# Miniprotein binders against q9bqp7, part 84

Target 1, 240 residues: q9bqp7
Amino acid sequence: VPQNWFPIFNPERSDKPNASDPSVPLKIPLQRNVIPSVTRVLQQTMTKQQVFLLERWKQRMILELGEDGFKEYTSNVFLQGKRFHEALESILSPQETLKERDENLLKSGYIESVQHILKDVSGVRALESAVQHETLNYIGLLDCVAEYQGKLCVIDWKTSEKPKPFIQSTFDNPLQVVAYMGAMNHDTNYSFQVQCGLIVVAYKDGSPAHPHFMDAELCSQYWTKWLLRLEEYTEKKKNQ

## First folded at step 9 (miniprotein)

Design Ed6
Fold by ESMFold2-Fast, scan of step 9:
Structure Ed6 (fold): chain B 240 residues (1-240), chain A 86 residues (1-86)
Amino acid sequence: as target 1 above (240 residues)
Amino acid sequence: SNEELVKQIEELRKKAEEFIDKARELAEKGEYDEAVEYLEKAALIYAEISDLYKEIGDEESADKAIKLAFEYERLAIKLKLAIEQG
């Protein structure tokens, strides 16, 4: 149980659209701040097993590819992921019509992989948008907030070269999603409530992406785990 | 329950010990690829044990378990490199 409990959901907010809501998806820029990002908190509070698994992966890749090959591989993975996110933002943004003409950006196995998911996505509220939890003092940059099969979700797009049919295989992704959700629900730049999450794992070969839907109950369970990670981060920073 | 976590740790330790014994046996017979596999499995189990010890608040045992995980992982890597060279 976390010592500094705070609720993930804001009872004064609604997930239903209001006539006063902007028709254009929100894109709040991420401001440089002294407070930690979600990704920083998670990186600094990895479990001993997570650190071991990350180091094992690095060493195995270096053995196979060499140090220069590993550097090239990780650079390419980052570039592919960045392009995938840029393509999704372009596809889901009504304001970027001219960007949609870049056929090379839109023709990848990863984009083919998510086509069936995108058919169920509508009512986009935010894209590549900054969130801040003023009470818990953390920030983040979320990928997307939109309706998935009629439910308003924080949606996180992931690329993978290996199948991930179970949510447990997505590492800290569920914690990242609920951290963004809790921040957005209490951020004054936003007016709506998000209670669900969606992690979409896209595949390089175009195989159908795996959607990992998180209902309100599951989000609440992961929120407690995120609060523990945030508490651990705060304690570690004091001891440095 | 801490009692259930302790039992889980004990079961995992026995499995890791079995894998280490199997790795030693395979290495003695010159079956190095399989020996590497069992060392890697044992290392992963000790990494799991370290998180379970942390969950019950035993930081000292958690530190010892993760050190064993990295030691067996390092042994597996050294064996892999030796195989490639010869």
Scores: ipSAE 0.666, ipTM 0.921, lowest interface PAE 1.0, mean pLDDT 86

Design Ed7
Fold by ESMFold2-Fast, scan of step 9:
Structure Ed7 (fold): chain B 240 residues (1-240), chain A 86 residues (1-86)
Amino acid sequence: as target 1 above (240 residues)
Amino acid sequence: SNEELVKQIEELRKKAEEFIDKARELAEKGEYDEAVEYLEKAALIYAEISDLYKEIGDEESADKAIKLAFEYERLAIKLEIAIEQG
């Protein structure tokens, strides 16, 4: 029977705005550390079905594009995602006079896709900021912490070629979000409490992005699953 | 429960074997595209069986199931390549 000895939410923290909260979004730099990242844990603990489906995708793409074509395709997808995140950080930064902007980054189809979501985003507290769970010993780099429709959320921006209208279609993304949330809630570099998550799937053709809102109950359910993945990672690493 | 998981594995294994038998019949009749499809479906079922064995704690059976998944996937790919070449 799985026991959750580590809660996602910190009972010593308030979810209400504090007058002492910083007016500028936090950007704690990611320290090069021996402890595992959220992404590493998830990559090393994929289900057998996930590993199989990833390999099927790779084999079919290589058959279609060739080895070199596949490498070019995957490099391009990575670059598009990186540029999308850079554009969002720029858009959400309140220091316009100091921010370095590339106009080409701000005019992509992915940015058009998220415009209706951005209208509901305010009160940005953190951007591209490092989190560490000091007792569970993992780290991460979260995209954004801001209010979405009045609720403070860990927001994760994703790009996709195919529609993802259901949260289950986003695979490990909910686990990634709650892992960041739990870490932030127990990281001494932060003073606030986050209880909600948001996964935003943006589309290259500018089609409206799909928002997947995660309330406190749903976050608690995925947190239990994240703890199982973290336990599996720890056991697997010990046996290596 | 482990009893329910064992029943799920048994049902899935039966379904996978039926798909493999169907793929063989289709290949014998020269219906190769459909044979490939059934091999792909059987392979995916064995990947699912592997996860269920892992959930029970049977790592040996999980390893055997995932190896079968990749073997049927390779067979499907080889058949598809052979069709395109002749």
Scores: ipSAE 0.543, ipTM 0.881, lowest interface PAE 1.7, mean pLDDT 86

Design Ed8
Fold by ESMFold2-Fast, scan of step 9:
Structure Ed8 (fold): chain B 240 residues (1-240), chain A 86 residues (1-86)
Amino acid sequence: as target 1 above (240 residues)
Amino acid sequence: SNEELVKQIEELRKKAEEFIDKARELAEKGEYDEAVEYLEKAALIYAEISDLYKEIGDEESADKAIKLAFEYERLALKLKKAIEQG
């Protein structure tokens, strides 16, 4: 149990549309400062087993591809992920409807993979937008906040070359989603409440993406685990 | 409870040592591919043990367990490379 527990949801906020809500999705720029990002906290607090598994994967890949081949592989994976996020932001942005879309952005197998998910996405409220938890002092850059099957969700788009049909196989992704959710719910730049998460794992070959929906109860469970990781990060920082 | 975690650690240690013994036996018989598999299984168990020790607040035992995990993983990798080279 975390020593400094704080609620994920804000009782002063609603997930229902308000007449004062902006018609254009919010895109608040991420400003770097001494406040840690969600990704930094998670990276610095990986469990020993997680570090071991990552190193095992790396060594197995190096054995198969060589050191140069592994470097090229990881660079390509990163670039493809970046392009996938850029394509999704373009597709979901109302402003892009008035612009010619780059055909190459829509030719990715990853974009084909998520088509059935996108059919159920509407009411986009934020895209590639910065969040800050004003009390817990962390920041993040979330991918998307939109309604998925009628539920307002923090949506995180992931690319994978291997199947991830179970949420347990996505590791820290649920923690990342709830960290963004808790930050947004307590960030004065936003006025609405998010209570659900969605992790979408897209596949390079165009195979149907796996959606991992997180209801309010599941989000609360992962929020407790995120608070423990944040405490561990803070404690490690004090010991230096 | 800590008692349940300690019991789980004991069971996992026994399993890991059985896998290490099996890997040694297989290597002595020239069954190197299977020996690698058992070393990799033992390494993963020690990595799990390290997280369980951390859960009960035993940082020193957690550090020792993860070192064993990486040691057996390194042995498996060296054996795997030797198989590929000849």
Scores: ipSAE 0.693, ipTM 0.928, lowest interface PAE 0.8, mean pLDDT 87

Design Ed9
Fold by ESMFold2-Fast, scan of step 9:
Structure Ed9 (fold): chain B 240 residues (1-240), chain A 86 residues (1-86)
Amino acid sequence: as target 1 above (240 residues)
Amino acid sequence: SNEELVKQIEELRKKAEEFIDKARELAEKGEYDEAVEYLEKAALIYAEISDLYKEIGDEESADKAIKLAFEYERLAFKLKKAIEQG
C-alpha cells in the first residue's frame, strides 16, 4: 500500500457528468511560467539507466545513419508525431470544418493504426488541454480525456517504428499519464474525476496500435513513482 | 529492503565482472564481435547498479557505477571501430 499525502484522486469530485459541463471538449491554453512541466520533471530526473540507454540508442543510430542522417531521422520522427497529434485532435473534435481542412493528415499509416482504438473512444471532454496541480505546483499539456470502452481515461497517443506490446516498453509514459491525471483531478478548470489511463502506441506501417490500459490501482502505483520523481526534481533545483 | 538491495548490487557486480573477464578472454582469442557483446552487457549492468545505489541513498557509489558503465560502453565502441577498420 502506497504511503503518500497527495492522493491522485480527488475525494471532493464525482466521475458523473454535471449539467453545467460543456458539450464541446475543453482546450485550456498552456501558461508559460517558472512552474515545471511534467515532461521537464521527467527529463531532469531520468534514472542513470535511462540516460545510459538513451545515449546507447543515439550512438547506435549515428553509427548506422551518420550524424546528418540521424539529425534528419530525429527531425522526421518529431514532425510525424506532431502531425499525428494534430490529426487525432481534428478527428475527435466536433467541428466538421476542422476535420475537412486537414484531409492529408487523416490519411497516414499512424491514423490507420489507431482506427480500431478510435471506434471505442467516445465522450471526449478535453483535447490538447493544459492541466496544473494546484498544491504540487506542476503543469502539463495532455492529449485527450475521453471514455475508452466506457471508462473515462487520460489518453496519451504515441508513435513508434518498433512494436511496444508491453507497458514496460513505454518507459516514463505511465508516469506522464498519471501526472496529468492527478493534475486534472485537482485543477479548478475541470469539474470531473479521471481514474484510468490509456497509452496508445501507433505504428507507421498501419499495423494495429497497442493499447495499454491502466486501471485505478495501477494508476495509484505509478502516481507514487511520479511523486518521487517530482521530489527529486525539487531537491535538484534546491541543490543547484 | 536496503539489505535486499545491497545483495542485489553484489550479485550484479559479480555478473558484470564475469562478463568483463569473458570479454577480455574473447578479445585475446580474436573473437571481437562476441567480446563487444559482453562489454555492452557489463556496461548495462553497471548502469542498473547505479540506480540501485541511488535507491539506497549512496550517491557517490551511484556516480562511480554509471561512470564505469559509460567507460565499458566506450571500450565496446572503440573495439567495434577497430573491427570495421581491420
Scores: ipSAE 0.579, ipTM 0.888, lowest interface PAE 1.5, mean pLDDT 86

Design Gd0
Fold by ESMFold2-Fast, scan of step 9:
Structure Gd0 (fold): chain B 240 residues (1-240), chain A 97 residues (1-97)
Amino acid sequence: as target 1 above (240 residues)
Amino acid sequence: SPDEIVKEIEKLAEEVRKLLKEGKYDEAIEEALKAVLKAYELGDPELIAKVELLLAEAYIAAGDPRARYIIEIAKEIAEWLGSPELIEEVEKVRKKL
């Protein structure tokens, strides 16, 4: 019985905390695998226009910065994002970590930018944790699962500076969030249900971050688009 | 919002033209680069080509030899789109080299 439609939500799971839930947020390590990641699927299913414009953007940046300068730029953007995520993981972890007392991690304008969002975040259940959809055969590393204003969400933290300018304008950020959500809801390492998403865009100058909330209906709409991208990826890989 | 980004790009383009008229070429280049990066965020190839050409005009005014490479980026986009109007705009800017 082939299932042509795979649900994002698992009706057998609850989003409510219970006594069997771990007291610390889950952090399952991402295993190196032949199974594609969400990011790889999205990268390899870009449109011809997106690929063409990404190559023009690279040419643009190299023209201004030089080859070495472009490499440094990309590395610095990546490092800023990594430090931002490390700081958030430290802030949201209830236990002391190696990163918890690093003042440099907490000294970013990006951290100032998200302060008002963090006040509405509680009940953290997962941080920097691997998810796998066993049936659909994809993996991902999500940033955070927590309650935002009383709603359990997959939360994705974004900095305003980004190495790939087009992907967010093509709805890829919402696709990433729902891909993680669908995987987590069907991953045996997790026992709870997530039905909402939150994309938080933080600013380097400390200006208030913009929260983009995704309710269950919106998540279901993007889930359909994610399934099409995953199908496209799978067909392309079979022909390699 | 895509519409908000378009308005920001239009505002930056107006500022570039004012700065060029005032002989403030380095500031014009900075504002034009902001417009170019915002156009890439939006992902509109026609708009990217147009703001790249505006940046090229700022580079020409500043005497920066990189202008010809910027014109080539705009040309590649115009040819990819198959837009005769945009190809003509590319040639008009190239004649200013």
Scores: ipSAE 0.615, ipTM 0.900, lowest interface PAE 1.3, mean pLDDT 85

Design Gd1
Fold by ESMFold2-Fast, scan of step 9:
Structure Gd1 (fold): chain B 240 residues (1-240), chain A 97 residues (1-97)
Amino acid sequence: as target 1 above (240 residues)
Amino acid sequence: SPDEIVKEIEKLAEEVRKLLKEGKYDEAIEEALKAVFKAYELGDPELIAKVELLLAEAYIAAGDPRARYIIEIAKEIAEWLGSPELIEEVEKVRKKL
């Protein structure tokens, strides 16, 4: 139950394309500032259980891999995720030269994993683009805004590589998506409205990715939970 | 989904027990580690403790000294949960060292 509820959808915006919309996907750069990011808010408001389990996971990983091995492992997981996102941006970008240059980035089990989902993605409006909620004062960098099976979605690309702790519950992943959605819907740099979300979990071995579609009702439910996390973050910062 | 992850963990745990009976200790450790990682992904501390103890049993069978440290991880989780049942399970595995 949030104390300062704010709507996720902007009643003054349409999700329908119009002639004034840019023909190339938007890519607004994320600027460094003191306004908290979605990822920071979520990381700073983890439950005591999530924090405890993350410490146990680190302890066990260091036992298995050694200090240096653990650092290499986490670095590799991060790098593979980054390359996956770069490859997807290249694939979904209308620039031919960029796609040719990134040929090596297009070769991975993760990219093979998402092929069946990419067939249903069109009308890309934003890629690797910054969003800011001007009233609630948070920022984020979303992966993609595009139509999935005819519905405009905030799309979040996830890689699944073991071993990795589930420190973000299934609720945290949807919270990230709706936080970006609410920010974009109230960000003056954007003129359209997004009402749906899509979380795509890709697999390193090329197994078919799992799409988790979120309709407007589900997005509204997760938005309430995001507002609670944001309020918890704000209160924690005031009390330090 | 969480339910799918639980089923994968259960399948891995059964494979570990089978491999241990067959004396295939290195393979049992590999499968137990997969179960442990899936349990952390799920974030269920009770399940994490139980599969960590299963991994510890595989390490014990293989003569791997890491078993001692894995048992301590499971103990810390059992104590954090305040679970007498899990604390007892930890002690049972520790006695096999």
Scores: ipSAE 0.596, ipTM 0.887, lowest interface PAE 1.2, mean pLDDT 85

Design Gd10
Fold by ESMFold2-Fast, scan of step 9:
Structure Gd10 (fold): chain B 240 residues (1-240), chain A 97 residues (1-97)
Amino acid sequence: as target 1 above (240 residues)
Amino acid sequence: SPDEIVKEIEKLAEEVRKLLKEGKYDEAIEEALKAVLKAYELGDPELIAKVELLLAEAYIAAGDPLARKIIEIAKEIAEWLGSPELIEEVEKVRKKL
């Protein structure tokens, strides 16, 4: 039970499209702010267990790859994730002008992995777009808002290699998704309601991506957990 | 989902034990490594310790010196958890070195 509870859904909004909706997906730029990001809140409120396990995972990876190999591995994971997100933004944007650099991005194993999910994605409303919760005072940059199998979702694209960094574990991914959802539902830059989430884990080898769908009830459960993490972050900052 | 990852780890662990019985040590190490990485992804320290110990057994069977370092990782996790059962399992595997 968080002390500063606020609803995830906005009763003044609908998930149904209307004729006044923009034909082009929204892309609100992230503005520099002292207000914490979703990612910062989650990183600063990792449990002692999460920190301990991250240290063991780093030790494990160094044993496998060596010091230099681990550095190369982490750089490569970041770069491939960035390229995957760029490719998905390009694919889902209404302009289909393919550039030489874009063509190379579209041929990755990660894009092959996600093809069957993309067949079920339509009605894109926002791409790489900033959200701000004006009441709860946090910001974020979401990947995508679109219909998945007919339901409007905040969609978060994840890449998975042999290990996925613990900081980006599936346990915190649902919190990230609902944090973006709650912010968007109360952000004046947006007019629609999102009640569902989707975490898509794509694989480097092209094996079929795993979709983790979150219905409204599950989103509400994770929203309560997100509010507790946000409260913990605020309390820690007050005590510093 | 976490439940699906647990099922994947269980299947990998079963495959590791099968490969060890068949004397296919390099393949057992490969499958055990997959299980370890999945356990870290899940973030369950008890499960991580258990699959690290299974990996250590595969390294021991293969004569790989990395077994000692893997046992130390499992020991650190078992001690952090304060689990007498896991600490005992660590010592059983260490005695096989």
Scores: ipSAE 0.484, ipTM 0.859, lowest interface PAE 1.8, mean pLDDT 85

Design Gd11
Fold by ESMFold2-Fast, scan of step 9:
Structure Gd11 (fold): chain B 240 residues (1-240), chain A 97 residues (1-97)
Amino acid sequence: as target 1 above (240 residues)
Amino acid sequence: SPDEIVKEIEKLAEEVRKLLKEGKYDEAIEEALKAVLKAYELGDPELIAKVELLLAEAYIAAGDPRARYIIRIAKEIAEWLGSPELIEEVEKVRKKL
């Protein structure tokens, strides 16, 4: 249990939409400052085992691809992920934006992969939007907040291809989602409550994407683990 | 889920052993590489070492000189874990070089 526990959900907020909510999804720009990002906190608090295994994975990939091949591989994975997020933002934005879509952004196996998930997504409230937890002092840039099968979710879009990029522990993806959720729930730029998460893993070959839904109870469990990582980050910075 | 990934890795490992018995070394390497990548995704160091050793067996059967480097990766993991059982498994595969 964290020493400085704080709730993930805000009892003063509703998860139900109201008529005064913006008709256009929010897109608050991420401001650069000394406050750590969710990704920075997670990267700086990897366990010794996670660091060791990441080094072994890099060694493994370099053995197969060579130094230059590995560098090209990682750059390509980054670029494909960026394009996938840009395409999803375009698809989920207002109708005017959809008419002017870049064909290159929409013609990918990843977009084909995610079609069946998108059919269940509606009521988009935020896209590529900054969140800040004013009390716990961290920031983040979330992908999407929308209703999935009638439940308001923080949605995180992930890509997967062969060879599959090494991702930090499976625990880090849920931690990222709940960190964004807790920040948004306590960020004055937002008025609604999010209690659910969704991690969508899309495949390069167009195979159906896997949705990993996180209900309120599961989000609360991962929130406790996120608070421990944040505490570790804070202590590590004090001791440097 | 982690349990689903473990089951998929186990299925891949069984396929690798079957392919090795049939002398289909290139296909065995391909399937073993899939198991290795799934094990890294899971993040279980013991399982990673075990499937890397299985890949090393396939490389040895194919006469691929990379086998020694794969064995080294598995050895580093076994030593990091301090597992006498896993260190012994690494040594058994190394003796086949």
Scores: ipSAE 0.632, ipTM 0.909, lowest interface PAE 1.1, mean pLDDT 85

Design Gd12
Fold by ESMFold2-Fast, scan of step 9:
Structure Gd12 (fold): chain B 240 residues (1-240), chain A 97 residues (1-97)
Amino acid sequence: as target 1 above (240 residues)
Amino acid sequence: SPDEIVKEIEKLAEEVRKLLKEGKYDEAIEEALKAVLKAYELGDPELIAKVELLLAEAYIAAGDPRARYIIEIAKEIADFLGSPELIEEVEKVRKKL
């Protein structure tokens, strides 16, 4: 149980559209500072076993690929992920210039993989946008906020090919989503309420992506777990 | 699911043992490496150590000097877990060098 509990949802906000909502999706730039990011908190609160196995995996990969080969492998995986996110932002953006710029990215297997999910996505409100929880002191950069099958969601796009092949990467994804949700719901740069999450895992071969929907109850459960990780991070920082 | 990944790893391990008996060392190494990567994906340290040792045996059979480094990875995991059985398995493979 977290000692400094704070609610994920903001009772002063509505999930209904209003006249003051922007017609173009929000894209607030992430400003780097001493306030920790969601990813930093999660990375710094991994278990000793997770850290140990991550180091063994790195040693394993270097042994097979060499140091240069390992750097190339991880660089290529990150680049493919980055291009996938850029293509999705282009597809979901109303701006024609972005669609023209990213034409080649639209032909990837990952984009083919998500086509059936994209048909159910509408009412995009934020893309690649920064969030900050002023009270809990953390920041993040979320992928997308849009309606999925009629429900407003924080949507996180994932590729199946990952630089870290631990099943734990999927385990932290729900925490990442709810951390962004809680921050956005209490960030003055946003006026709406998000109560649902969606994690979409896309496949390189174009096989249909798997959507993992998180309703309000499930988001509340993961929120408590996120608060425990944040508390652990804060305590570790005080002791340094 | 984790159980499905374990079954995939066990199937790969059986294929490795078959290939080693048939003298198909390069194919055995390839299949063993798939098992190792699957074990890291699962995140089960005991299983990782066991399939790393199987890969080490394939490298030994092929005369590949990398076997020494793989045995050390398995040893570090066995020591981390404090597993007497796994420590003994590491030493058995090391004696084959």
Scores: ipSAE 0.583, ipTM 0.896, lowest interface PAE 1.3, mean pLDDT 85

Design Gd13
Fold by ESMFold2-Fast, scan of step 9:
Structure Gd13 (fold): chain B 240 residues (1-240), chain A 97 residues (1-97)
Amino acid sequence: as target 1 above (240 residues)
Amino acid sequence: SPDEIVKEIEKLAEEVRKLLKEGKYDEAIEEALKAVLKAYELGDPELIAKVDLLLAEAFIAAGDPRARYIIEIAKEIAEWLGSPELIEEVEKVRKKL
């Protein structure tokens, strides 16, 4: 059990839209400050198991690609991920608010991969938007909040290359989603409640994306694990 | 879902064993690599070690020197997990070198 437990869900909020909700998706900018981000907390508190598996994955990739090939591969993965998120934001934003669609952003195999998921996504409430948990003192930048098959979700878009999936964030993806969820549910910039998560793994070759849906019970289970990681981060910082 | 990924890995493993029996070693290596990368995506170290051993068997059948390296990775995982069963599986594959 976490020493300083805090609830993920806010009993004063509903997942239904209300009159104070904006008519366009929210996009609150992330402010640079000393408050740790979700990704920083997770990176600084990787388990011995995660560190071991990441090192073995890196060694295997270097064996296959060489050192220079590995650097090129990881650089390309980062660039493709960035382009994928830009394309999704463009697709999910109201068309009349976009300056101009970059046709090249819409041509990737990753976008083809997610088409069957996107047709079940509606009621977008936030895109590339900052969240802050003032009580627990962490921040994050979430990809998307929208209804997936009628359920309001924090949606996290991931890219993966077959046959060589990028594993650095795999173990912590559910923790990242619930960390954003808990922050948003207690952030005064938002008025609604999110109880579900969705991790969508898109593939470069255009093969169908894998949706990993997280209901309220599963989110609560991962929330407890996130709180433990946050406490570990705080202890490590204290002992420096 | 994780359960679906496990089923995909199991199907790939069955295909690898079939290809090995048919003497199609390059195809067996290709399918084994898919299984390994799926296991890494899932993040289950026991499953990673098991599919690494399957890849090692495909490398051994093909005469690929990378087999020794993959066996050592599986051994380190098995020892780190403290799994006697998995350590025994590593030893069985190593004896095939």
Scores: ipSAE 0.006, ipTM 0.209, lowest interface PAE 10.4, mean pLDDT 80

Design Gd14
Fold by ESMFold2-Fast, scan of step 9:
Structure Gd14 (fold): chain B 240 residues (1-240), chain A 97 residues (1-97)
Amino acid sequence: as target 1 above (240 residues)
Amino acid sequence: SPDEIVKEIEKLAEEVRKLLKEGKYDEAIEEALKAVLKAYELGDPELIAKVELLLAEAYIAAGDPRARYIIELAKEIAEWLGSPELIEEVEKVRKKL
């Protein structure tokens, strides 16, 4: 699929706030759907190398922690990630009642880690919100859309426990961000344009989070790679 | 950066060798496991195999039967890469069992 037939940016949209935009950040629920999600497409189109390395990492963790320990570890990592996202949604939401309710979730090393990044985040437009690309027929659930250092970004929050274990999403993080961006830019539920991405890696010990900013040019490059993954997914679906 | 991760792995590998010389086998295993996890983050199969062999040497020194399993994992990578040099390193470590 040629990139110029399915551009990441929508020429009919602006990145500037409009009076028609909701004053409260959008939170469109992700509905169970036959349409593939970004994460499913990426999982189904991993390279042989990615599959091999992920399986080897899993075996290493089992060796270190034991079978039961590994199960407990992965469950705990999942819960920590979920709590981190809930805390960030609360912090970035203009609703004070949510912040009061989630007081205990706001006290963690991950939140301490990300504080310096949050000082540069403003103008939140969407939180934990569903996106769908109407033409390419895929869906996703993005973490956040907000201005980072004055530029409107799709922001993806990641947690890392030191030492950081290999995570499948580490290879595909930029593809995930641009897939959400392209979907939002062509989703009728949204009226604005996003041209930049930001991946923020927060650390359990409170060490300063690492921001990975993606400008419009870089997003366009990763968009081409995402379109290839989506094409591969479609071909595999036909052959199954 | 990738270069920074490589330096961290090299530092951990040096610590493993130091701990092995000092007879601190359990600590050597802990540091070697950290190196393996870091190598997986980087995603360099050759480096993963090399630090897995270092972990195997730590297990061998400790009399830990897990050494056999680790050697097989390093062998799988070496064969997947088609590296005669790395296959030779695997066999060299296996002879120490």
Scores: ipSAE 0.006, ipTM 0.297, lowest interface PAE 9.7, mean pLDDT 81

